# Ledger of designs, part 41: VHH binders against p46559

Target 1, 369 residues: p46559
Amino acid sequence: MTAIEKFFTEKSPDSEQVLLKVIELGIDFLGGEWKNVDKSQVNVSRVHGGQSNHMFHVTSSTSATPYLLRIHRQPPSQVFTDTVNLAIFSERGLGPKLYGFFEGGRMEEFLPSKTFDVNDVLVPENSRKIGAIFPLYHSINVPVSKSRRCVHLMREWLNGYESLGGGDYEILPTTVNYSDHPKSVSIKDLNHEIDNFEKWSTEIFEHTLVFSHNDLASTNILELNSTKELVLIDWEFGTYNWRGFDLAMHLSETAIDYRVPFPPGIKMNGDLIDNPPNIQIFCEAYVEADKKLKNRSPSDPTAEVKALIQECQFFWPLTNLFWALSAMKHSLLKFENGVDLDVQARDRLAVYFHLKPRSQKIYEELSKK
Short names: E, the ipSAE of ESMFold2; O, the ipSAE of OpenDDE; V2, 0.75 times the mean of E and O plus 0.25 times the DockQ between their complexes.

## First folded at step 13 (VHH)

Design u2 (framework vhh_7nfr_2; at its last look DockQ between E and O 0.05; V2 from the best seeds 0.00; counts 0 for: pae E 15.5 > 2, placed apart)
Fold by ESMFold2, look of step 13:
Structure u2 (fold): chain B 369 residues (1-369), chain A 125 residues (1-125)
Amino acid sequence: as target 1 above (369 residues)
Amino acid sequence: QVQLQESGGGLVQPGGSLRLSCAASGFTFSDYAMSWVRQAPGEGREWVSSISGSGGSTYYADSVKGRFTIARDNVKNTLYLLMDSLKSDDTAVYYCARSYTIEYNRGTYYEFDYWGQGTQVTVSS
């Protein structure tokens, strides 16, 4: 834990030391607006959420610009890429303004908003809005490597799991009602699954490469109170990737409810696992918005939507494998995050193997074209 | 100093009712979610119920849903748990816990940073 993290976690937000510190930060990064603000005029409140950061809403009774203070808990390299991504989206009006960054933290615009939950994303109007906003983010040219993909992080997690002493992983018991999966999987088996999906994806979908969020669960979607526009947040997993993974991640997460209390802190909705009701309207909105954004000539929208649904279905099991590998590693670290990581890993692996045959069939069909 | 003091526990017959209270001081009560957590003899801690800082959202473990009601009074800085239809399985020490939400990749859940000393609830025939 850094000195600044200790400072903000061990002191009350209303302590004189914290109040003076946030005025100092305001002066340093927002300038003269904060110069004459007195500590008696400042309010600091803790904004709860996220394990990657401690967050504080800083306001004053003056005209000084309020800000969200983010104090990092994550490794510097992971924090830096998230900050770069925020800065890029901020400049394009697609995210909170970035006011500044410093060792151990950053300052950004506080967005008065509603955070979506799984029920919100299933409302048809919201599904259309989400589908329509994805192309805006996918169109951004982010100056990072185009060769790093989500499978890279999956390999890092699996290697970490092995380094921590992990071995064969027992898939049962699960809370989902599937039986078409192996009893257990070895590290070698899981490496083969990653390699195989990477091969398939590269052969068929390399033309779909875009800068992707890769973690668009409902809680990373904000609806602005003032405009009802959507903003995507928490880009720590952002990288160039096949767009179908990004879209499938969002869609597959509609089956997963994290609002349940720990333990287990997670519930899978079996009705939604392989057939979410919003996939059609979501993909229609994506195709229409992408067409307008790129000023494309008219084409057969029905065929494009069908193809996009197929892309989502292809990547669906990979999104479950992605989180299974994360859960397997972090379970060995005794990471406490309000979710039973073994329940998540086992359920996700069961879903992965259940859906993989569909992805294989799609690969075979598209390989003939 | 943050202080949480539970009261209202005791011996109750199966099917009976009980109201637990938790007096809070040393912090801005309405800024924090609050939770009840229980621990039966020889078992780990079990989350029971949570309530948002405003009191607008309430959450319950399946084992108590429909029988327990969490409430708060932000004027008196007091958290409550109204327990109806008590069963022998409800026998435990009940703790008041100050919570804050953690948004993790998959949802909102609670981390507990301050705990009371607990109050014993015993349900016996």
Scores: ipSAE 0.000, ipTM 0.190, lowest interface PAE 15.5, mean pLDDT 84
Fold by OpenDDE, look of step 13:
Structure u2 (fold): chain B 369 residues (1-369), chain A 125 residues (1-125)
Amino acid sequence: as target 1 above (369 residues)
Amino acid sequence: QVQLQESGGGLVQPGGSLRLSCAASGFTFSDYAMSWVRQAPGEGREWVSSISGSGGSTYYADSVKGRFTIARDNVKNTLYLLMDSLKSDDTAVYYCARSYTIEYNRGTYYEFDYWGQGTQVTVSS
């Protein structure tokens, strides 16, 4: 634990020490009106939700610029990556402004906004907007490893699962009604699945590697109150990946509700999984925005959109395998985060095996070209 | 510059009523949810009520539910809090705050980025 983490976790947000510290930070990194702020005018509120960070919203009754204070709980390597990402996004206006970095934490712009819910992301116009925003992020060159980190993470999680004593995993869906899955999967089986998708993806889609969000659920999309523009947040999983994986991740998440107030705390909509309503408009928007960004001549986008849809469809099951493996490991650590992780793992595996044949077919078709 | 100014506070007897107002300026008022937050002496700030930008949705703390009514006039850029059946426990400085709802880790939270100076409400016999 860093000194600053200890400081902010052991003291109450309304303590004099904390109030003075946030004023100090405000002065150091923002200056201006913070120089005139009295501790009696400051409010520090803890923002809950992130397991990887301590977050505080710092405001005042003055004209001083409010800010989000983030205290890291993550390993230094991850903090470094996150910092680089945020710095780049900040400069490009693609996220909250980064006000400053310090040892063990950072100061960010607090964006008055609405966080999307499961219904918001199903609105066609929102899907269009999201599709149009992705090329902006995918065009960023981040000076990090260009390796596909999703594969590494899957293997790491699976190994972790095994190390924690996990064995054969029984697939018993709870919220989905698929039956075309094995009754159980072994660690060897799961490794084989990872290997196959890695192979297929590398052979067909290696040219599509981009810096990816890899976790664009509805909760990671903000609609700005002022402009109604969308901003993508929580780049914890931000790494290079296949474009289709990142897009499919978002699309697949639109079918999942993680905010079910009662156990198991998760619900998957099979109809949306089988027939995603907005995949067309999403991909159209992506292609159009990408062309514009790259100053390409106007052309009939039909073929490109079709190809992109196919690409998303190919990676759709892999996104489910990805989170299934995460859920498997973390369930053994008694990490629930409001969701029954076993239920999530089983349901996602069911979805994976249901959709896998389509991916294989796509691979076979594209490999012949 | 965002500005919020509360008014309407005062001394009232238990069972009495008050109407608080908050004048907003420096931003598009209707684009933002607004909230009332109060702070009793020696206590922390307590969320009281929130209203959506359009005014279509209202939210209340359990402690004030059924007694307080939040409203807004987007033409006048004014937030209101109608307080009925006031109790001694309602004694506090009441703040107007520009607010919004955020969801983190599947939880819903009220966040406030700008605050007024507050208005004192005292309920005493």
Scores: ipSAE 0.021, ipTM 0.311, lowest interface PAE 5.5, mean pLDDT 90
ESMFold2 (binder alone), look of step 13: mean pLDDT 83; pTM 0.834

Design u3 (framework vhh_7nfr_2; at its last look DockQ between E and O 0.54; V2 from the best seeds 0.00; counts 0 for: pae E 11.6 > 2)
Fold by OpenDDE, look of step 13:
Structure u3 (fold): chain B 369 residues (1-369), chain A 125 residues (1-125)
Amino acid sequence: as target 1 above (369 residues)
Amino acid sequence: QVQLQESGGGLVQPGGSLRLSCAASGFTFSDYAMSWVRQAPGEGREWVSSISGSGGSTYYADSVKGRFTIARDNVKNTLYLLMDSLKSDDTAVYYCARSYTIEWGRGTYYEFDYWGQGTQVTVSS
């Protein structure tokens, strides 16, 4: 725990010490009216959200600019990446403004907004908006490794699983009804799956590498109250990846409900997995927005949209394998946060093996061209 | 250099108690969560317990909940595991691990980056 984390976690938000500290931060990073703010004019309220950070909304009864104070609980490496990302997005107007960063925390623009839920992302218009916003982020050049980090993470998680004593993994779906999967998979088998997708993806889609969110679930989408514009947040997994992987990640997440109040705490909708209702409008919006962004001449988007849908379909299984492997590893730590990780792992593996043949077919078709 | 050294293991009868210690060095001890992980013969590693850097939060595996207590002394840079009502199934090498939390999309989880050499705990009549 950093000194600043200890400071903000041990003291009440209404304590004089906290009030004075947030004034100090306001002065240091924002200046202006914060220089005239008295502690009696300041309000600090805890913002409940991501478990990885302590967040406080800092306001005053003056004209001083309110701000979100984020105190990190994450490892330094994650903080670094997150800070770099936020800084870039801030400059480009693609997220909250970054007012400042310091050891153990940062100050951000507070954005009055609604966080999307599982129903919001299924609304066609929202899907369109999300599709249209992706090219803006994918066009950013982030000064990080351009390697496909998803592959690295999968291997790392699998190795972690093994190191924790994990062995053959039995696939027993709980919330999905697929049966076209092996009864169990070995570590070797899973490595082979990773290798194959890496190979296929590299051969066919290497030209599509973009900076990716890689975790765009509904909870990571904000709708601004004022403009109704969407803002993507929680770039913890932000790394370069195949475009289709990032898009498929979002699409696949739309089929999953993590807010089930009872065990296992997760539900996958097979209908949405097999026939995502908004994939067409999502991809259309992406193609249109991308053309505009790149100043391309207007043209019939039909072929491009079809190709993009195919690309998403190709990567759809891989997104499930990705999170399955994560869940496998973390389940061994017996940490529960509302979702049964074993159930998640099994269900995602079932989905993976169900969809894998389609991906292989796509590869075979595209490799001949 | 980060160093973790476990001690306190030994042979104990069922129903007995042990206290494990882990001496930490090479880093700011209070800045990191710490964990105990055990490995029984022929079995994989099993997470046992974790404690936050400040010691304010503790977590336990279901298998040890109510029997084991994790604690730390940040002045002494030492992690402890108090084990009561020991069972034969508790027989394992117990490892101390430096831990940190990660956000995994929907939740927070512990990861481990440094391990001790382990201390043997044997519960046998």
Scores: ipSAE 0.031, ipTM 0.470, lowest interface PAE 3.4, mean pLDDT 90
Fold by ESMFold2, look of step 13:
Structure u3 (fold): chain B 369 residues (1-369), chain A 125 residues (1-125)
Amino acid sequence: as target 1 above (369 residues)
Amino acid sequence: QVQLQESGGGLVQPGGSLRLSCAASGFTFSDYAMSWVRQAPGEGREWVSSISGSGGSTYYADSVKGRFTIARDNVKNTLYLLMDSLKSDDTAVYYCARSYTIEWGRGTYYEFDYWGQGTQVTVSS
């Protein structure tokens, strides 16, 4: 933990030291509007919506520009990538304005907004808006490694699980009604699953590499109060990846509700696990936005949408395996509150094995071409 | 150069009590959450308890909740595990581990990057 993190976690937000510090930051990064602000005019409130950082909403009773202060908890290397991602997407109007950064933190635009839930993303007009956003950031050249994909993080989590003493993992009991999965899986089995999907994905979809959000669940989508436009947040998993994983992650997460206020803190909607009602509208919006953005020659839109839906269906089980491995590793760690990670891991593994045959069939069909 | 040194293990009767200590050096102790992890003979590692850097938040595995108490002294750079109502199932090597609190999009977690050599606790009737 950095000195700046210690400062903001150990002192009350209304302490003189914090109030003077946020005025200093306002002057340094936002300029003279903050120069005449007195500490008695400043309000600093904790914000708990982004859990990779300590966050504070800084305002004043003057005309000085309010800001969101993020103090990082992450390792320095992840902080660097996250900050680069924010800066790039902010300049393209795809996220909050970046006002400045410093060792251990950053200042950004506070966006009065509503955070989406799963029901919001399923509204047809919202699905269309969301689908149209993906090509905007998929087309951006981000100066980060193109070799670090979702499978690298999955391997890190599985290795971490093993190093924490994890072994064979029992898939039962689950809250979903599937029986076409093994009773348990070994670390070797899971490494085989990762390797196999990487092989399939590389052989068929390597041309689809784009910079991806990789975690676009509903909770990372804000609707601005003033304009009703959508803004994407929490780019901490942003990496190059197969675009179908990014799309499938969003779609598969519509079946999962994290707003359950009691154990296990998560609910899967069985009707949506493999067939969200918005997939057609979402994929249509993606294809149309991608064609416009790239000024591509017209093609058969129906065939392109059908192919994109198939691409999402191919990656769908991989998104569940991704979070299952995260949940397995982190189930060996303690939470402050929240989701029962063993319930999540078991359900996600069951869904993975249930959907995998569809992905295998898609691979076989596409590899014949 | 991170170093963690456990002490206080030994032989104890069922229902008895024991206090483990872990001396920390080579890092700013109060900046890190700390944990106890145990390993029974021939078995995998089992997380036991964790405490935040400030000491304000404590966490326990269900198998020890209500019987064990984790504590820290940030002046002496020492982590403690106070074990009451010991059972034969508590027999294990107990490791002190440095935890890094990960604030990540699906919760707050601990990851363990440095470990002590362990201290043996044996509960025998």
Scores: ipSAE 0.000, ipTM 0.185, lowest interface PAE 11.6, mean pLDDT 83
ESMFold2 (binder alone), look of step 13: mean pLDDT 84; pTM 0.842

Design u4 (framework vhh_7nfr_2; at its last look DockQ between E and O 0.27; V2 from the best seeds 0.00; counts 0 for: pae E 13.4 > 2)
Fold by OpenDDE, look of step 13:
Structure u4 (fold): chain B 369 residues (1-369), chain A 125 residues (1-125)
Amino acid sequence: as target 1 above (369 residues)
Amino acid sequence: QVQLQESGGGLVQPGGSLRLSCAASGFTFSDYAMSWVRQAPGEGREWVSSISGSGGSTYYADSVKGRFTIARDNVKNTLYLLMDSLKSDDTAVYYCARSYTIEYGRGDYYEFDYWGQGTQVTVSS
């Protein structure tokens, strides 16, 4: 535990010590009006939302710039990449401003915003906005490994599953009605699936490697109250991947509701899986924004949009395999977050095997060109 | 080199108590959450409890909540599990694991990167 964590966890947010400390931080990293702020003018409120950080909203009755104080609970190894990402995003105006970082914490811009829900991401205009924002993030050069981390994670999770005593996994869909899947899959089978997609993706889409979010569910999208602009948050899975994987990840998540108030706590909409309503507008927006960003001459985007849709379709099952493997591992640990992880794993595997033939077909078609 | 070594396991009657210990070395102990995970014969590994680096936050599986207490001594680099009101179903190999939290967008999960060798706990009349 860092000294700063101990400090903020043992003291009340309204304690004199905390008030003076946040003033000190304000002065040190923001300066300006914070130099004139009295402790009686400061308010520190706990922000709830995660176990990985202690978060405080720091405000004053003065003109001093309010800020979000984040105290890390995670080990340094997990903070490093996140800090780098946030710094880059901050500089580019693609996220909250990073006011400063220190050992065990950081100061961020507080963004009054609404977090998207499962309905918000299905609104066509929102899908357009999300599609248009992706190229901005995908254009960032982040000084991290350029390897496709999704493949590594899948293998790691599968290995973890096995290490936890997992064996053959029976596929019994609960919330989806697919039946074109094996009754059971072995660890060997799953490894083979990973190998195949790695091969196909490497052969066809290696030129599309970009820094990716890899977890853009609705809960990771903020709509700013003031401008209605969207901001992508929670870059914990931020690594380089195939562009299509990142896009498909978001699209596939739009079909899933994790806030079902009764067991199993998850629902997948098969209609959205088979016929995503906003994939066209999403890809159109992406292509347009990407052209603009790259100063490309205006041209008919039809062919490019079609190709991008195909790319997303290709990676769609892989995103499900990705989270299926995660769920398989974590289900053995009996973690509960309101969602039955076994149900999630089974349903995602069912989706994977349902969509896999399409991906294989796409590979075959593109490999001949 | 990260090392975790469990101790304190043994045979106990139902309703009895045990105290497990895990000695940690090779890393800054207080920087990491720590967890207990158990594995019963023929079963998969089951998460039992976790504690934050500072010890300020503790988490328990429903199956052990109210009966088990996780604690740590960051000066001694030791993790503890106090087990009270033991049941036959608590019979398992108990592992100490170095832990960290990952965000899943919809929730938090623990990941484990280092494990001890485990200590056997047997609850039998």
Scores: ipSAE 0.022, ipTM 0.388, lowest interface PAE 4.9, mean pLDDT 89
Fold by ESMFold2, look of step 13:
Structure u4 (fold): chain B 369 residues (1-369), chain A 125 residues (1-125)
Amino acid sequence: as target 1 above (369 residues)
Amino acid sequence: QVQLQESGGGLVQPGGSLRLSCAASGFTFSDYAMSWVRQAPGEGREWVSSISGSGGSTYYADSVKGRFTIARDNVKNTLYLLMDSLKSDDTAVYYCARSYTIEYGRGDYYEFDYWGQGTQVTVSS
């Protein structure tokens, strides 16, 4: 534990020491608004935020700008990417304002908002908004490794699964009704699947490399109460990747409902698994927003949208394999605190193998010219 | 400085019992889920059991259900594993691990960020 973490965890939020500290931070990073604020005018409330950060909403009875204080529980190196992403997106108006950062923590805008669920994502206007925001993020040069892809994390999870004693994985029983998958898969089989998709993706889609969110489930989308504008959160998996994976990840998550009671805490919607109703609207919004952002005129907008849809369809099964491997590793760690990880792994593997032939066909068609 | 110190391991006969303890310091113990993980010689690590920060939820590997009990004392900052009906397959080094929930995204998963030194449990006649 850093000294700053110890300070904020071992002292009451209403203690004079904490009140004076948050005023000092307000002066240092927000300036004169906080200069004449007295400790009797300050309120510090602990925000429920889980294990990665201690979070506090800091307000006053004055006109001084309130802020959200995040004190990291992890060493600075473990939160480096998230902090860099926040700073970059804040400066571009794509996330909460960053008011300041310091060793062990940061100050940012508190955003009164609603978190989306899967129904919200499928509303056509929301799907347009989400599709339109992706090019803004994809156009940014983020100063992180450009060589790491989603497949590298998948290999790390599969290696972890093996090191924890995992072996052949039985795909049945599933909650989805497919039969065109193997009964079980070996670690060797799964490595082969990863290698093949990496080969296919690199050969056909290397020109699509962008900084990607890689985890845009509905729960990572905030709708601002005041403006109804959308803000994306949880950039923990942010890395350079093929844009089609990023888009397909969002689309594939529309088929998955985490609102169901545990157990199992997860349900796949069979009607949406390979035919999301919003893919056309989403891809149209992406192409339109990318055109405006880059000051380009598409030569054939309908063909460009069709190509992007094909790109999403190519990556769709890979997004399921990605989370299947995560769930396989974490099921051996037996952390079922809201989702039955074996149900998730089995269903996602079944979906992967069901959809893979379409991706293989797309690869074969595009690799020939 | 986060520190986890296991104790209570030893040599025991099949069918016997042991209680493992893990003394925790350098962090707010009740904020973290805690876990036991074991490693037999030449094997990979095997998750054994986890307990939520409050102690209200407990989880067990199928191989130990009904035989092992995880508990914590948030006043003494100590994690426990009561091991009953021990068998030779339970022979391993047992590690205390601090767990944390991934806060957002796809759901709550535990990761391990700090490990103890381990305590040896040997079950033989």
Scores: ipSAE 0.000, ipTM 0.185, lowest interface PAE 13.4, mean pLDDT 83
ESMFold2 (binder alone), look of step 13: mean pLDDT 84; pTM 0.862

